# Designs tried in a protein design chat: VH-VL binders against Uncharacterized protein ycf53 (ycf53). Part 1

Every score and structure here is a prediction.

Target 1, 237 residues: Uncharacterized protein ycf53 (ycf53), of Cyanidium caldarium (Red alga) (o19887)
Amino acid sequence: MNRIRFISLILNLDSCDSNIQEYSRLAYVHDLNKLMDENFVSLLLIILKLAKNSKRLQPTYHNVYLFNLLKSYALSEIDGYVLGHFSRGFVNTLMHYKNAQYETLESLLSANNFFEANKFTQQILLELAGEQSKQRNWMYFTDVHSINHQSVSDLNHLWELYSQGNFGFSIQKRIWISVNKNWKKFWKKIGWINSNSKWLKYPGEFMWAVNAPPGHLPLFNQLRGVYVLEFIFDYYL
Structure headers, positions and changes below count from the first letter of each chain, unless a header shows other numbers; antibody chains aren't numbered by Kabat.
F, E and O are the ipSAE of ESMFold2-Fast, ESMFold2 and OpenDDE, as the mean of both directions, binder to target and target to binder. V2 is 0.75 times the mean of E and O plus 0.25 times the DockQ between their complexes.
[cut] marks letters that were taken out.
Atom coordinates printed by the task and the answers are left out, and those that the model quotes come from them; centres of patches stay.

## First folded at step 5 (VH-VL; from s36 with light chain A91D S93R)

Design k1
Fold by ESMFold2, look of step 6:
Structure k1 (fold): chain C 237 residues (1-237), chain A 120 residues (1-120), chain B 107 residues (1-107)
Amino acid sequence: as target 1 above (237 residues)
Amino acid sequence: QVQLVQSGAEVKKPGASVKVSCETSGYTFTSYGISWVRQAPGHGLEWMGWISAYNGDTNYAQKLQGRVTMTTDTSTSTAYMELRSLRSDDTAVYYCARDEWFGEDAFDIWGQGTLVTVSS
Amino acid sequence: DIQMTQSPSSVSASVGDRVTITCRASQGISSWLAWFQHKPGKAPKLLIYAASSLQSGVPSRFSGSGSGTDFTLTISSLQPEDFATYYCQQDNRYPLTFGQGTRLEIK
């Protein structure tokens, strides 16, 4: 993939070529890293500034990854722009999320700290479910009905974007449907049980990186039944 | 408030079976798992396996895979561990412990222990 | 299986002393290690989880540290009720395994 096609992806203009839109997450990362040099970094920063000012920029897993990659070059101009315009985080800034906790979640996801992002996601869900769920430190099945729909959608969006489409409740739902809603097949396909159908040991046997099976994260405790996750799949996605 | 109360001590002959009970109270039984841990005289602690009280899923230590069965009875909030084909080196105190699959602080509450003596 | 090795096998100490017990894993376990206190005739008691997190209700004189393969339990000022056997336990992968124990005895 050439630089012009990549620039189209960052600008959200690559809607006219569907095979590029389905570009492999690993191939995308590899091709982008190969194209990066100081001149391209400078060009991409200029294009990002223009795209943001035009109000057409919407977060995608392509431009989320690009933004994080630009930050890794640690140039004064990049750091100044990030501090001045994206202090809440890239996705939070573009989407104007209202819940301040999503700034913390985005920071964890941006740093590839999936273990802490997973724990923080559970804390957010418990707070959304109400005071009793927060104090109990787990969600009773009727508590899930109290969760704000938009909050679940926003939470899922962050997970999708920072995992290049590999994680989130939405991909878990897609996999769950693909196995005819069979929970054991679902758990095996997303890597929560091993090849012998035995539950993995939390936290050490789970994979805390984007190369985990699709749908591996966020985790949901199945020792308390499938109702909460099933409700999220059926009614909030 | 939370309690795990185990069945009483047992004396068995080699080749027999033993079934230890672990009656729970003070919490929602189906929301946690139960692990079993034993200690032979003069030895350290040995994890035997666990069972989910929600759906009965188990994971046994490989050493015991063909000899142990763990079960639950939701109506009495009780977990059971059965060890078959007993040998003299199965003489131990057997503990049940509350286990949280997603818990970093698993084994927070233990039963009082059940001495099983295997002698000929 | 991950083998857990504790040192020393026993410690003789007086009330008020600082005691340190070490635990080594045969392979990396990140921070997924717990410490238990065990007295004869009693059930084991969880003290520390995730290498350094103090279990609720455990006195603050207990602390844990370490990551990877090498871990320590420290009792900052020994109390009469602390004389027991201490076990480390890796919590990283099945099967769960314990160290052989460290007996802490009155000097």
Scores: ipSAE 0.506, ipTM 0.777, lowest interface PAE 2.6, mean pLDDT 85
Fold by OpenDDE, look of step 5:
Structure k1 (fold): chain C 237 residues (1-237), chain A 120 residues (1-120), chain B 107 residues (1-107)
Amino acid sequence: as target 1 above (237 residues)
Amino acid sequence: QVQLVQSGAEVKKPGASVKVSCETSGYTFTSYGISWVRQAPGHGLEWMGWISAYNGDTNYAQKLQGRVTMTTDTSTSTAYMELRSLRSDDTAVYYCARDEWFGEDAFDIWGQGTLVTVSS
Amino acid sequence: DIQMTQSPSSVSASVGDRVTITCRASQGISSWLAWFQHKPGKAPKLLIYAASSLQSGVPSRFSGSGSGTDFTLTISSLQPEDFATYYCQQDNRYPLTFGQGTRLEIK
């Protein structure tokens, strides 16, 4: 990919990449980093500003990656712009999320802290499920229906965006369907069990980076999370 | 009250098998797993393996592969550990413990222990 | 496998003493280390989990610290009921492994 194409994607002028496989998508986004220099960073910031002002800036995999990339340069101009326009987070701002917990989650995801993001996601779900679930520190499947649809959608969206389509409930559902809803095959495909069909030990044997298998995150308890996931797959997505 | 109650002491000959039970109460059995730990005389604690009470999946210590079988009975909320081809060095106190895969409630509740003696 | 090494293997102390036990992992285990107390004829008792979290019902004189490969269990003021064998356990990877134990005996 070249700089022109990247700019085209940022401006939503090129939709040809919408059908790229997850693996190709990740590689594609990683290649963007090779295009960056000081002059190009400045140009991208200008483009971002223009997009924001025109209300055409959308939360896409590339734009989220771009935003994080720009932030990594720690330039005063970028910092000032972020503080002024995206203090709550890039996606939170664009999507107008109201739940303050999503700001924390986005912060963790943007820092590629998938371990903490995963833990925090579990916490968010418990809270959304109700006080009883929160007190028990785990959800009954009967509690899951109490979670509003928008909350699940928002959580999924954050995971997808910050993993460039590698993680999230929707990705998990797609994989689940592809294996005919066989949970054991599903767990193996997403890397929750090893090649010998043995349980991985949490957390050390799990992968907490974007190079993990598609659908690897977020994690759910294999002993009691199956029904939660199934419910999410069937009723929220 | 959460409790794990194990079966009584066993005396076995070399080559025999032993099956220890661990009856659980006070919590949702299928929401947790069970780990088994043993202690031979004069030695420390040794993890033997883990079983999911939800689906019966297991993870055994490599040194015990082929000789150990862990099972669960959801109808009675009971976990079982069978050790075959017993040797003298299998003489130990065997413990079951509640062990969650995902959370931080690992090994928070233990059985009282079962002494298994292997002697000629 | 991850080897856990405790130090010392045994320690003699008096009531009221500050006691420190260390545990070293052969590789990084983050904060996923637990401490157990074991008395003869009794089941092991969980004291600390996740390196520094105090298990419910455990006296506050017990504390855990450390991350990565080096961990410490501290008893701020030893009580008569604290004389026992203590074990560290890594809960980061299978197989789960224990330290060799530290026997805390009365001086």
Scores: ipSAE 0.501, ipTM 0.792, lowest interface PAE 1.1, mean pLDDT 89

## First folded at step 8 (VH-VL; from s36 with heavy chain D105Y A106D I109Y, light chain S93R)

Design n6
Fold by ESMFold2, look of step 8:
Structure n6 (fold): chain C 237 residues (1-237), chain A 120 residues (1-120), chain B 107 residues (1-107)
Amino acid sequence: as target 1 above (237 residues)
Amino acid sequence: QVQLVQSGAEVKKPGASVKVSCETSGYTFTSYGISWVRQAPGHGLEWMGWISAYNGDTNYAQKLQGRVTMTTDTSTSTAYMELRSLRSDDTAVYYCARDEWFGEYDFDYWGQGTLVTVSS
Amino acid sequence: DIQMTQSPSSVSASVGDRVTITCRASQGISSWLAWFQHKPGKAPKLLIYAASSLQSGVPSRFSGSGSGTDFTLTISSLQPEDFATYYCQQANRYPLTFGQGTRLEIK
């Protein structure tokens, strides 16, 4: 019974699963582990491949997590064959992202390597902002205008999906609006400054795990001004 | 090339103040911070604090809180460290160093050092 | 505050020797440790960051290892210009702290 519900969730056939409260989403993860065996893993992987081929599958918080879980259980030759169809990454395969760097970013996010994913995100943004930003290793406020809207949306989507909605520019924007666009209240709420309004020490005092404060990642250096992040929030999200 | 050039050596009496300058060149001053590190004779390195050249945010070592003030002048790309109520154990070489908040390390470029001697 | 303890306090060695310096943190600092070289009359120079990453322009005879609380700087074949004092520095949390230094001298 629970298996039928989980097949529905992996295929995104249950219209309520993307709107489940955060507490309910965590319980979903626990229940999946109870149902896994080698045969069910193989079945779910085959179902994913068929859904991909039929173009019905869209990435969700739930099926991204489930796919990573299935990979960790995969043991058979058929499992390996099916996983090969997602070698570029689950989300990249389904969304056909054009930027090859997003394959690397997805690999880091899927491994919960948020520290390296954060560093790589900054590299991607600098590349998108143009050659001068890349050479300087930081972005002038005017360079942000060179970044394609879709590129920012795709980048944010990967962060959202691999953090169960806890990370990404979009959740940061929502928090920023919730504090009436007050930058110090925003930084404190997402955990970039402490209760004394002092910047945390990078990298050791930041949290590199999905249980960090909502909006904690990706980091964006505010000590070069707020304009770039504000522009991303206002115009790209 | 990145360069940090500090003001010259100073001799002070206990109770006085000293203000050491650190003039920077070869990079965008407002895009980095400046840390101050000192070394007393025969001792190791001691971090004193940090200032953002963009907005003036600071973080001072607690033992110096209340005695130290760090400032910047954007028009001259210069950072300043003022230490007040000097004591003989403040005799040290004072270094400024470029600080990148968003880096895996703190100090990539250093000034040449400024000897401050406190004696009666 | 995180205390950084280096061993030994000094080393006498000859050109060509392999030298190992250790650094211990009083609390876990993951891999967020840097090594600096300091020669008399000069500013300190960054050698290693993030425990094992070699700074640009630093000779490959320098290497770093370790994580958690125990870290090592190794010079594989000592050169005349390597005689200096070496400091470890934790970059994990404020206040930033340095080891007491290890003086590397000509035997």
Scores: ipSAE 0.573, ipTM 0.810, lowest interface PAE 1.8, mean pLDDT 86
Fold by OpenDDE, look of step 9:
Structure n6 (fold): chain C 237 residues (1-237), chain A 120 residues (1-120), chain B 107 residues (1-107)
Amino acid sequence: as target 1 above (237 residues)
Amino acid sequence: QVQLVQSGAEVKKPGASVKVSCETSGYTFTSYGISWVRQAPGHGLEWMGWISAYNGDTNYAQKLQGRVTMTTDTSTSTAYMELRSLRSDDTAVYYCARDEWFGEYDFDYWGQGTLVTVSS
Amino acid sequence: DIQMTQSPSSVSASVGDRVTITCRASQGISSWLAWFQHKPGKAPKLLIYAASSLQSGVPSRFSGSGSGTDFTLTISSLQPEDFATYYCQQANRYPLTFGQGTRLEIK
């Protein structure tokens, strides 16, 4: 990976990022870090601005990562640009999400606060499922049908984008299918069960970083989340 | 209202087994788990293990591995804890408690306790 | 395993006193700590969960604070019914572990 290709991705001249690839994306992210210096950051900001203005900027794994990298430099010009054009979040802005909760979720994800992002995701789902679910702080299977299809898709998209394809319902579904929809095998593969096939203790025994096993997040309550996940896998994805 | 009602006191000899029951009511049994905690005379509280009432998955304290078995009966909303190869230091009051694995409301409801005495 | 250490092991106080009990975890447990009250012949009672959240039905004179490794239970004004043994419990990792307990007795 080189700077030219990186620029091409930003300008959507290279569609390699559009393909859902498994687990190898983390290595690419590491390579991107090596490309960054002050001069390049300045150039990337200019390119980002141009891409944004030309309506060619898309929410891809690389662009999300780039955006976060740019923000990490804490340059006044970057901060000003972000505040002026992406105050709602990078993806929220580009995708024109209307739900304010997604702004909060993106904020958490962009900060790599996966623990809080996970908790908030559960709250979002409860709210989407309806007032009764929210009041109970519990989603029944029958409540899942009330969730807007696009909302689930958008939720999944945020998780995928900010995890470089490591997390999200779509990733979980793929893994689930790969183990012939065997829940125990699924849980073990995504790291919800240990090597002895015992449940991990929430939250301390779970991983809350991007280096967690594919499909590790978001978490669902294994006591009652199975049907919810199954429904999501079958009908929303 | 949520209630956990345990079986009565037991007196056992060393080497015997005891099975304590915990009948629950007032909530969806399969939506939670049950933890068992005991207190020996002059000692503090000791977690013994946890069982999911949804799928029967368990997690036992290491020191009790091989001697303890937790089970549930969904038809009666009852949890069971069996402790085998009893010894004197197993003399304790045993408690069941509602324990949500994924939530923050663990141990919010308890059984009244069951005294198990192990003596020759 | 995560060891929970309470301090003090026992405390004598009078009605109306402010009482503070501390609990230290051998490793970080974030806010996943609960406080229980235990009286002889009765089941333990949940007082505080998530380090600082008051359980429903528990008097407001009870409060919890702390995060990471150091936690505190405070009884602002001790009442006669508060004399008991108190336990902290970490709920961050298996096995779940309790502190050794703090016996609160009448002075």
Scores: ipSAE 0.549, ipTM 0.805, lowest interface PAE 1.1, mean pLDDT 89

## First folded at step 9 (VH-VL; from n6 with heavy chain N55F Y105S)

Design p2
Fold by ESMFold2, look of step 9:
Structure p2 (fold): chain C 237 residues (1-237), chain A 120 residues (1-120), chain B 107 residues (1-107)
Amino acid sequence: as target 1 above (237 residues)
Amino acid sequence: QVQLVQSGAEVKKPGASVKVSCETSGYTFTSYGISWVRQAPGHGLEWMGWISAYFGDTNYAQKLQGRVTMTTDTSTSTAYMELRSLRSDDTAVYYCARDEWFGESDFDYWGQGTLVTVSS
Amino acid sequence: DIQMTQSPSSVSASVGDRVTITCRASQGISSWLAWFQHKPGKAPKLLIYAASSLQSGVPSRFSGSGSGTDFTLTISSLQPEDFATYYCQQANRYPLTFGQGTRLEIK
């Protein structure tokens, strides 16, 4: 990858999002090191600051990935700019999310800590569903009505962006629709039940990595039936 | 107050079956699962299997597969465990315990235990 | 299956003593380990879950630590009601398995 291409991708000036997986496979560490000399890093940080301030930069699968790659080099100049300009996280900063908990969730997702990200997502949903759901530590069916549409959308957006589209309620809904809303087929496709149709044991039998089946995360506890998740799919997405 | 109350002690002959009940109260029965755990005299605890109260889905310990059946009756908030083809080494105290699939704590409430004695 | 091995098999101790019991898993279970107290004629009682989280209503003299394969239950100042058998149990994957037990006896 050359410098112009990197700038185009991170600024979302290339409309071909379907190739993000190929870009990430071709962006070897040594190739990125060739891009990251002192002058290019300074230029890139100026461009990112200007793009943020102009409100033209929107988070996408590819620029979230590229921003995380940029951070992974841990150069002091990059770290300083991240702390000064993107301290709330790349997506939170660009989207201006109002819930401070989403900063923590983004931090977990950006570090590929999907186990803690999943646990934290469940805590956010319970809190959004109301005090009784929070105290009980599970959501009664009608409590889902207390969760606003934007909160579900924001949670889903973070999961999608930091998983290259592999995780989130939206991919779960798409898979659910693709099996004609058949719950058993859905659970099997996303890997919540095994080949013998038995529920996996939380947490050790689930996969906490981006290579899990599409739609595997976030988990949603099915002990209490499908009604809450169905409501989320039908009315919030 | 969450309570699990089990049926009384049983004496059985080898080859017979036993069905232990576990009547629950103080919580929404269909919101949790039930595990069954047993302890033979002089031995430690052994997990036998789990049933979801909502779906009736089960997961049995492999050594008991084919001999055990776990069921629920939501109208009475009661779980059942049936063990068939009893052997003398099935003599044990059998416990039911409330289970949470994603919970950070499992087996937070237990029944009082049911002694099943298998003797010829 | 994950085998859980406890040590020691028994402990003789006096009221006021600090007691430690260890539990080893045959493979990594992260922090998904529970500790139970079991007295004759009673149901087991959950003390600690997720390796270190104290169950509601359990006295603070009980604590748990560890992750991966090696875990410890500690009773900081033994009380008369603490004489019992203690079991660790992994909650990471099926089948759920218990340690063999550690009997805590009056000296």
Scores: ipSAE 0.584, ipTM 0.817, lowest interface PAE 1.9, mean pLDDT 86
Fold by OpenDDE, look of step 9:
Structure p2 (fold): chain C 237 residues (1-237), chain A 120 residues (1-120), chain B 107 residues (1-107)
Amino acid sequence: as target 1 above (237 residues)
Amino acid sequence: QVQLVQSGAEVKKPGASVKVSCETSGYTFTSYGISWVRQAPGHGLEWMGWISAYFGDTNYAQKLQGRVTMTTDTSTSTAYMELRSLRSDDTAVYYCARDEWFGESDFDYWGQGTLVTVSS
Amino acid sequence: DIQMTQSPSSVSASVGDRVTITCRASQGISSWLAWFQHKPGKAPKLLIYAASSLQSGVPSRFSGSGSGTDFTLTISSLQPEDFATYYCQQANRYPLTFGQGTRLEIK
């Protein structure tokens, strides 16, 4: 990765590279860090502004990471711009999400607070499933079909974007299919059970960081949610 | 209402086995797990292990590995705990408790306890 | 394994007293701590879960606080039915572990 290529990504001039580096998160982060200095940060901010104004800024893995990276720099100009143009969140702003809960979720994800993001995701799903599910604090299989498809898609999109393609329902589905829809193999591959096929203890034995195995999050209660997850895989993705 | 009802007291000799039952009602059995906890005289509470009622997966305390087997019968919503090669220090009151793998309110309901006495 | 240490091991108090029991974990467990009340001949009873959440049906005089490694159970005004042994339990990692217990007896 070089600065020119980085700029091209921001301007969506090199979209092919996004797919290639989907799971090269550590390498990508390392490369980006090497490119960053105060002058370059200022330039990137200008480019971001131009990209947004020209409606060329897209919510990609790279752009989400870039945005967060820029935001991490304590520059008044960045802060002012973020507050003025992306107060609802980077992705929420670009995608024009209407559900205010998604702003909260994005905030959690952007802060790499995957634990709280996971909890909040469950709450969102319950609410989307209906008042009865919310009151029970448990979503029945029969309640899943009531969830709006776009809502699930948007939820998945947020998880994918902020995990650099490591987390989300779509990632889980892909892995699930790769093991011939064998749940035990699936759980083992995504790290919900250990090498001895024992369930991990929630939450302390789970990984709540981006370096977790692909598909590790979001976490579903499989004692009662296996059919829910299956339904999501089959009908929402 | 949620209820867990355990089998009656047992008296066993060293080397014998005991199997305690825990019949549940008032909730969807397969949506939870069951943990077993025991208390020896003069000692505190000790977690023995847990079992997923849906999948049948278990996790036992290391000190009991090889001697304990937890099982469930979904048709009767009953959990079982078998302890083999009994020793005098296995004398205790044994409890079953509802334990959700994903939840925060684990052990919210308990059985009444089963006294198991191991003596020669 | 995560060791749970309660303090004190025993406490004598009178009806109406404020009672505080502490529990320390050998490593961070966030808020995944529960408090149980145990009376002789009865099953343990869940009082507090998630360090500070009051279990349904439990009197409001019981409260829990803390996070990380240090936790506290407080009985604001001790009632006659509160004399029992209390246990903390970590629910963060396997194996699940209890404190050694605190016996609350009548002064």
Scores: ipSAE 0.810, ipTM 0.920, lowest interface PAE 0.6, mean pLDDT 91

